# Designs tried in a protein design chat: VHH binders against WD repeat-containing protein 86 (WDR86). Part 19

Target 1, 376 residues: WD repeat-containing protein 86 (WDR86), of Homo sapiens (Human) (q86ti4)
Amino acid sequence: MGGGGSALRVCADHRGGINWLSLSPDGQRLLTGSEDGTARLWSTADGQCCALLQGHESYVTFCQLEDEAAFTCSADCTIRRWDVLTGQCLQVYRGHTSIVNRILVANNQLFSSSYDRTARVWSVDKGQMSREFRGHRNCVLTLAYSAPWDLPSTPCAEEAAAGGLLVTGSTDGTAKVWQVASGCCHQTLRGHTGAVLCLVLDTPGHTAFTGSTDATIRAWDILSGEQLRVFREHRGSVICLELVNRLVYSGSADRTVKCWLADTGECVRTFTAHRRNVSALKYHAGTLFTGSGDACARAFDAQSGELRRVFRGHTFIINCIQVHGQVLYTASHDGALRLWDVRGLRGAPRPPPPMRSLSRLFSNKVGCAAAPLQPA
Short names: E, the ipSAE of ESMFold2; O, the ipSAE of OpenDDE; V2, 0.75 times the mean of E and O plus 0.25 times the DockQ between their complexes.

## First folded at step 8 (VHH; framework vhh_surovatamig_d1)

Design v2 (from u3 with K65E; at its last look DockQ between E and O 0.76; V2 from the best seeds 0.00; counts 0 for: pae O 2.1 > 2)
Fold by OpenDDE, look of step 8:
Structure v2 (fold): chain B 376 residues (1-376), chain A 122 residues (1-122)
Amino acid sequence: as target 1 above (376 residues)
Amino acid sequence: EVQLVESGGGLVQPGGSLRLSCAASGFTFSDYDMSWVRQAPGKGLEWVATISQDGSETDYVDSVEGRFTISRDNAKKSLYLQMNSLRAEDTAVYYCARDSEYYMGWDNFDYRGQGTLVTVSS
């Protein structure tokens, strides 16, 4: 009966469910966005709320915490930038005509996706929309950005990639690759037969992995638009993805997490223990953390697949998880942020599997006995 | 229009029983998993139970396991929650909720009713 360790702290200041949790790059702060229409900044040192970000007129759908600013998006069709020290709203980005689902800050640009079927890019500082990406036939859900310097320096790619590439996923069953500089659709990634719910890019950002309600993961070359691989084993919607080195982790409505080889599409491991959908994933230091609709977080040994710990305490779905140092952060629709001590979950470094000396395979010198040419 | 209407709430003594009902309309009821969620006074939402489309699978929060039974009648487009051995801690507004086919990450339920109040008090 693995002692479900009590949370180090419970932060229950939100008056609605928490939809998203973002960790600052330095790991010193957390940002939560809630159904109560607010966001909150938290110190990771003591779990205290540092600031209440109040201003949205509807629920906060997503948030991103940067070093100098916090960003929130909302069902009120707006995005807000906040001062992380004072909690004051610095900028309101207006232009979307429906729910803003996701935001991404990169290269002093703010990217957003919306139910209005568009993605947009904004100047962070000026608050002005620089481009609208129009072409999806339904809601745009997920975003990923590949910076210009991460793209292969092919002459043809240089012009197209001057501002980088935005990849969007939509309920129309497609992902699209957009040239940020021109606003033009570079590629439409067709193949999914359901909504694209999640999207991750590899480093350096050449390959996109999409998860869908069709229960598949697909890998795409974002420049050519070619489908590289289809990962077929889940029996439910693929809800979340995490890419760790050459491994893809996927959480699904089928209550499983799967680990895949990114290059081959082979499922190498299945993590089972969830009672409901897997809604969040985080890999950290050999441990895979999961959040689930069953209101539990879990820690698995990523290599063995063994369940190490169950974190119990939430009363609703865990939508987001973050890990920094020895602390797991879980955010739930129950309105609580919980902090958990994850010390001791580090499995003993398994000795590197003995390098099977590939040397032995080459020795079969099949001596081609040259049959003597009988003299004619 | 999708509608979920809860009924059956009321005042009950500890140890008592209550049966909640939810009438669904405006959608193909049998195509969706259905859930009960509850909100106690001053507390956040709590998931209580889920039942699969065909009723073959059920899940419960640990605190109600063995005491509550979720069921459905697809012909009647109705969801039920039989609550036995009620406790003071079960006092809450109970909501019928439709599980979203399209998990949006921030919302597991695309529709929920107005709720019915269950009060467990001596």
Scores: ipSAE 0.268, ipTM 0.699, lowest interface PAE 2.1, mean pLDDT 89
Fold by ESMFold2, look of step 8:
Structure v2 (fold): chain B 376 residues (1-376), chain A 122 residues (1-122)
Amino acid sequence: as target 1 above (376 residues)
Amino acid sequence: EVQLVESGGGLVQPGGSLRLSCAASGFTFSDYDMSWVRQAPGKGLEWVATISQDGSETDYVDSVEGRFTISRDNAKKSLYLQMNSLRAEDTAVYYCARDSEYYMGWDNFDYRGQGTLVTVSS
């Protein structure tokens, strides 16, 4: 605590860039996946490395941590499940023929997307592919899942949606909606003129938001395939999205974050300060946290747009951030995981007062005395 | 087949200058932003400078601003780094890198050269 401006903790055990960071649902552990071909588990209590997950034969592209198991995927075309206590590899999921870019564990199912132009779902316990989702004409970059209980319980869609819906985004400029139980493509979401880079779902609900290299965000009804809105103010690729109630936050290669009304498409605020692309964002308790290619993370007051703090220390792009409790976690291509105390960033309970330079010409006026109304 | 070949590294005394070059082939060079990234012995990767596809915008890490100049020649498909007033802290392997195409994290350094060593010592 004596050092000025340092992170609470710097975890530099990896021998290569950290590509992704995942926090366990109970908040007790972190998982990092690295270009060094390993993943590492860390304790949130003291920031110490708890396990080294060795086995992948190429860089780890992405990871997801559950309370009892860790999941990693890799350019070696495999996915692995690991025991979080021992670090032992429990399962290898084989079948993809190119880089496995993203995974998602949801509803006791493992989903994956790959540069082999497919997405797949796997039995977590058996290690075998349950369904292949084939139809994209190019790499599948991103995915999201809507569980059956998050979808409308309509009679017409009940059997088709029994296993939920998977939504995938691709470099072919489309998103696709897949019936998980059947493997069939339910809808193709056409409109983007560039790669679909990021995707979030409104849950419970059936609205997808997609961000693209065409500098737009689009909103879709995943059941009907209808394009609902186009969000057009960005001047570069839309890299990341966060949905908060009726607001959409987007991070872009144009070096800004924008806040939009989801229902109308109106851009209501632009956050500027970044010197390069905005690669990560996270909303937490009224604060908007960002990670950037300029190696800095930042905290903004989400309502006013005011920059509250710059987190300096990383030397290369921040690939991923997470906030839990009073700690910001940043993972960078410089190979470090950094932990930052953000307790003092909650701001005042009130917004800052406006700056006034007017003279004492304004008198104290007692012209409005309002008695509170008593309820009957 | 994307190729980036760095050259121009070497041994130089403090206060000296070097000019690094990067020859690009296998892609439309003018369609991409380009960067220099360095790695000092035993350290992680450090971003040094970036130049936009048309050369109109440049940016530098604070420690090299005013001393280093990034430039490009799209007709010759070449990227350059003029390094002046070199310091011992600039000792590193220097890589040229093409912009990340899809921002997936792992692809931020995917298309790079093999690097050229710059050593600044007395």
Scores: ipSAE 0.634, ipTM 0.856, lowest interface PAE 1.4, mean pLDDT 86
ESMFold2 (binder alone), look of step 8: mean pLDDT 82; pTM 0.828

Design v3 (from u3 with D99E S100P; at its last look DockQ between E and O 0.46; V2 from the best seeds 0.00; counts 0 for: pae E 5.2 > 2)
Fold by ESMFold2, look of step 8:
Structure v3 (fold): chain B 376 residues (1-376), chain A 122 residues (1-122)
Amino acid sequence: as target 1 above (376 residues)
Amino acid sequence: EVQLVESGGGLVQPGGSLRLSCAASGFTFSDYDMSWVRQAPGKGLEWVATISQDGSETDYVDSVKGRFTISRDNAKKSLYLQMNSLRAEDTAVYYCAREPEYYMGWDNFDYRGQGTLVTVSS
């Protein structure tokens, strides 16, 4: 088992699918969370498991790794903070009444979203809930945070600026913007006709991008609540998003990734090599990395759309990817974490020329975002 | 309540054939891609085959191409896997699985049956 293809290392210690992976900011450690109810810390230097984080009573749904602490959330309705050196559980955050789906540690605050229809913010060190964000009519799937320094000062919203804004996406088809300091809902972002699966914020801006089961991406001003743009070319759920400067990359159940001009909504590139859902997406240094339900990861030249390499070896869907330095990390529901050497992407297959998309290739290379060349 | 019930597993000789069935209920079957996923003893989950909502597109892991055929009958709300030329390496618990509800990662295997055991041994 494992060890096939071009992987530098196969880490098969988990006894269940890996649901998420997180890289420490300093790049020295990796955290995996698994359906086996555990999380594991790994050294990026040698790929060895450094700690087993045991205590959750159900699968670990998501995780975030900081340099000194690891955070996990679970279907057991709890969040846990762990010491990265000892593996000891330092804090249990209790209060959610259903699956905790996502967490975010930002500005010494812990945010969480849950199937109990709430999001929450917690004191990291005291373990106490600071605010509950209630108003969604169904599960809260995803969240993002805009810090106070990323928001303009407003004469009539001083309290909103003080604590920043939390943005949540829900299966109720809305996103909501919450004032963290007060707990109040600032805006409800209405327009999607399906669940909001993913969201990303333009930082230091106040534009949110949401992806949905309705096959659209929508851009919103989170201060005014105005829908700015609808991105309508996907033919299936928009599962993941990545914002890179003024470009939006989206991965979809329609088996494609698309690149869009954020300001106009124009689709400037479609990446079509995948055989199943595109479940993970990461832009790094001009390369677009993807993970798919076909158990393969891929690397594309982001500007040209050229497929550079296919990473084969996993046996089931890739749930999450990370890239740091010269290494691609892939985590799969097959229970394995794989590390891949991406220095120069040696051995990547050469894709066939995109006959009718060549004009889009040259348009992207000349950087004409506001008025791209029309295809022939 | 989503229900998926597999049947058709058993002990079979190398080179033999089996047909797995999956009865679906509690959701609109024709709205979802369906998959077979297997787990060999002591190993991780392995995707075996997927069929699109309308049955027009299929794909298979390389090790079973030409030997296994996935099919569906949307009127009967049923998914099938015809397994021919079975090998010892095909020994596993086989699960019928629906597309995840919201693609959160952890939910990829939550809409599945109890599994049916296939053992390929002389």
Scores: ipSAE 0.696, ipTM 0.879, lowest interface PAE 1.2, mean pLDDT 87
Fold by OpenDDE, look of step 9:
Structure v3 (fold): chain B 376 residues (1-376), chain A 122 residues (1-122)
Amino acid sequence: as target 1 above (376 residues)
Amino acid sequence: EVQLVESGGGLVQPGGSLRLSCAASGFTFSDYDMSWVRQAPGKGLEWVATISQDGSETDYVDSVKGRFTISRDNAKKSLYLQMNSLRAEDTAVYYCAREPEYYMGWDNFDYRGQGTLVTVSS
């Protein structure tokens, strides 16, 4: 039972639970959003807080860190853009009328989902709402974006693709595909019997994977709206998804993580060491990292399914995890960010299977026993 | 409106016992898993125990296993925490909390009571 290594660093400067953790693209900084209504920027080099982002009037629900700016959304119905060097608020995006649940920055556009039953897209620079996506009958929880250049150049797709496609998931049990340029609903993905909690896109395959409270994962063609596959082996809500190398990883309220073949829907592996719900997962370099309601993070060998390490120290649910290099970052509702050393978790490269010495194939000298020529 | 009201906290000596109660209103109590969480002075929030909707399943943080018992009465819309063999480290404000129907990562704080203070001191 590999010794639960102590955290390298504990960052406990937040005065409330941490709801989300975002890693900068360069891996040099972290952004946390908290119940205390603040966000904090951290250096990955030493775990020090670089900036306090203060301005929201309610708890921060989600955050995204880019190279030049930080973005936060809040229960105060606003989104904020922050200078990553000074910590100053650069812009406030106003328009939502309820809790902003998630945000996504792509192509100089800011996408947001809200409990007001809408998704919105904003110009990052101008701070103006460019489109509102109306059509969901309940809260919009999750969103994903596919850029125009990732969409097939089919004539029908070209008109639809000028601004890309936004996919949203809702508590109304549907996912919707939106044309960003027009604001029109392209497809409504119907089939779930519960809330859509999470989604990931396979952009090259034009496939969306949705996880739901109905304990299923579903694969959809985002262009046609057709349901391609249903993954039915979970026994609780599917809380989080990750797509890696044509494998779908799912975390569930049933205390398991499952690995699925994206193309067939076959469950190839189940990870079962959790005592409560799996709230977060991250694949990195052959290792699957998980966060759980049991306040522990875990490292599994992604191929064998074997538990390699348990990270103990948090006292409440781990809401988000990130991995960069040899460091695991965990954020918890206990108000702490923890850094963990994950060196040595790489299973010893299995020695290349012994080159079966091709030499043994040749020795079948079938001794042609020369039948003795009977003397005439 | 969802309301959770804790009671039963107080001062107790080490080795003593307390029973906490939580009265729930404003929602269908039997449709939700319920939890106790606590916050010690100067520390973050700590999960203590969870009980399933029908009371058939319970789970505890390791530090309280064998000492604490979570129970519920769905007819009375009440949650309980029997605390035995109390220790100084159990000193905290204890909160009754409703588990979210949908885990959103941030909604755990929306449905907890005001808390009741438990002080374990000689």
Scores: ipSAE 0.516, ipTM 0.817, lowest interface PAE 1.1, mean pLDDT 90
ESMFold2 (binder alone), look of step 8: mean pLDDT 81; pTM 0.819
OpenDDE, look of step 8: ipSAE 0.434; ipTM 0.781
ESMFold2, look of step 9: ipSAE 0.184; ipTM 0.630
ESMFold2 (binder alone), look of step 9: mean pLDDT 82; pTM 0.827

Design v4 (from u3 with Y111K; at its last look DockQ between E and O 0.68; V2 from the best seeds 0.00; counts 0 for: pae O 2.3 > 2)
Fold by ESMFold2, look of step 8:
Structure v4 (fold): chain B 376 residues (1-376), chain A 122 residues (1-122)
Amino acid sequence: as target 1 above (376 residues)
Amino acid sequence: EVQLVESGGGLVQPGGSLRLSCAASGFTFSDYDMSWVRQAPGKGLEWVATISQDGSETDYVDSVKGRFTISRDNAKKSLYLQMNSLRAEDTAVYYCARDSEYYMGWDNFDKRGQGTLVTVSS
């Protein structure tokens, strides 16, 4: 209500900043986790709060919403699973001895990272810790998971990766690759000279991308541990990453987003307009959406770099954004969840260029050393 | 242990002035951008002003431009907010905030002090 005032909805029920926002896979519900020690479930159809998830004894740091269950983690050192229909707490996952910073539910497993220098995997249904991933020398900030079916089917990789691989990033300046089935560290990814803040996987390519306080992004082969590329154009911490086919988008404390060719490391575009760090980004249908410490979200044309819209209304840092259908969702430390109509942002889809009939008669194998670029 | 101690708040009539101070300890003060953030009764957090590490850049929310001045003294590890021409809408608890350490969301505002209450009565 301060700035732009153009939101479809302003959901202000939380009594503290919203630290994270998650959409359900079916797009029917939202989950917010807050400094007020609660999480809330919301309907995407009408923006109404459907449930108050109460039980954490400190602020909720992160959350992930599935179709039938919600998951939250907290500075109270616990993770909780909640029934999305009733809002009742179904399970408390205890064992971490410090802030649980991130969680990930994948392949019917719950993964967590913590300031206690460990990551853990838990049985979702039984609530028991299945494995502890110990070896980082400082806080584990972020994690990603590569399922067994996304890994190469060589005898060595198949045997080593039967339960999938967990990749963790730490304030100790390393990322680590863990065999989930055994709990053993498979690789340590050394090279960053600062904390590893963000991490994404390019599966099935088994490449990890890490962003760091050292202002670089690095690409790694998670099986061999080899550093593949270094991306050096940012002038501040790399806070967030998004992979889109052959492109990497990065948001930074230097107030820019950059787009890079994943295969070569070439920076192909810099997006400027932000007055503070870029804390969130999401690519959707040719549009790059960003969230910033300047309390504004923005939409850019990804191909041209043109700023198309500024979403004003929040009064403090945007921590998280999501896009689903024709709606942008923004969650802020001002305590509000805002829903924005983005259908008016885009016109009717442009028709693709006609494919010449003669081009279907020729192969890409003739005379060329490189494959055609994949669409972004 | 990182500490931020705010002071200088109080009761003031509309049109009055106050100067807020923040004493920082437990970290290298000159390595961080610093901000003032406020919370009005019943409302969410609102960013007020930011000053860069070396003091060369400042920025303010539109509602306080021309009335508030942020400054810092890196030798004394102190942050200041001079507030002039105060209005009822400026009533809030004011917090001193350090730039985020790891940008994890929750740590973008890691409250280190109790804040200082500014009340502007009609």
Scores: ipSAE 0.725, ipTM 0.889, lowest interface PAE 1.1, mean pLDDT 87
Fold by OpenDDE, look of step 8:
Structure v4 (fold): chain B 376 residues (1-376), chain A 122 residues (1-122)
Amino acid sequence: as target 1 above (376 residues)
Amino acid sequence: EVQLVESGGGLVQPGGSLRLSCAASGFTFSDYDMSWVRQAPGKGLEWVATISQDGSETDYVDSVKGRFTISRDNAKKSLYLQMNSLRAEDTAVYYCARDSEYYMGWDNFDKRGQGTLVTVSS
């Protein structure tokens, strides 16, 4: 009888579905973006709505909460910066000509992707567009940024990466690597036969992992543009990715999550139990949390793959999940944010698998018996 | 243009039955999973049921299991929801929705109709 524990709190103040959930870096606040055209700031302490962010003229597609400001993007083709204390709109970033799909704040820059086939970078403080990245043939969906200091200090890389590298994924089936400083396309990552839906960079940001509607994950060297690996086993679109150390977790339309070795591309585990697509992933302290189109969140033991708990209560797709401390946060198209107690899910730290002593591989000294040169 | 047009809504007494229909046009109907979703007054959207492309698989929200039946006719490009043993809690606008494999990251449904109102009242 898997005790589907009741939510600690249900926050149902949105009048439309929640498209995204962002957690503040300090874990004290949450930001939700909704189909109702608003965003809301929430306190994690009590689950109360601290501020209503009202101003967008269409649905909020994505949001990011920083320490000092909240950022939202919308189908109204704009991005907004908000004061996290007052809820006032501080800045409107205008320039996109279609739906802004995703935003990323890094290094005091705001990056955005849009259905207008462009990505853009903005000065956070000035609100001015500094660069437009044009070259994709279709909608730009996903973004990732590699900071200059995370890039290898090769002379060739230094010039190219003075402002860092932006990686974009598009419905045109490609990912592109852009030099932020010049705005030039550094590399086009070709190989997917479907839309690139999700993208993550490893730390230190040398390798990109892309998920696609072609049911594959691909690893790329972002500097050389070389495809390093193809992860083949999903039977549906790869919707979300998460990197944890040397492991890649992927959620798919095939209703599974897979865990892969990033270095080899080997699937080491498959998580099953979802009745619909996996829309969100979050790894936390040995537990893998999933959100699904079946309106359920789940907790799995990341090592064993065992389902530990199902969180039931939402009535529509869970689009985003966050974890902080002992609380799971789930946001759904049902318009609700739910808080869940995840205490006790911490499996006993299994002792690290014994380091297989690599010592045995070296012993096959094939004694090349030097055949005695018969004297002519 | 992709169109979904719901029909069959109305007023029904508790315990009654209603059949909703959705007419699809502008796309290859048989290539998509189809769903019903609903929105009760003052509430968010709720998923109700999904049917696979060929109709071989169906899924339901727990609250309607055993009472509702989703079906489709690919030749007629039509989706149906047979609702039996209706309850007051089933009062909602019901929407036909196309389930896209092309997940855009924020919605599983790329198209939804205008909806049809179902009111369950004594």
Scores: ipSAE 0.208, ipTM 0.663, lowest interface PAE 2.3, mean pLDDT 88
ESMFold2 (binder alone), look of step 8: mean pLDDT 81; pTM 0.821

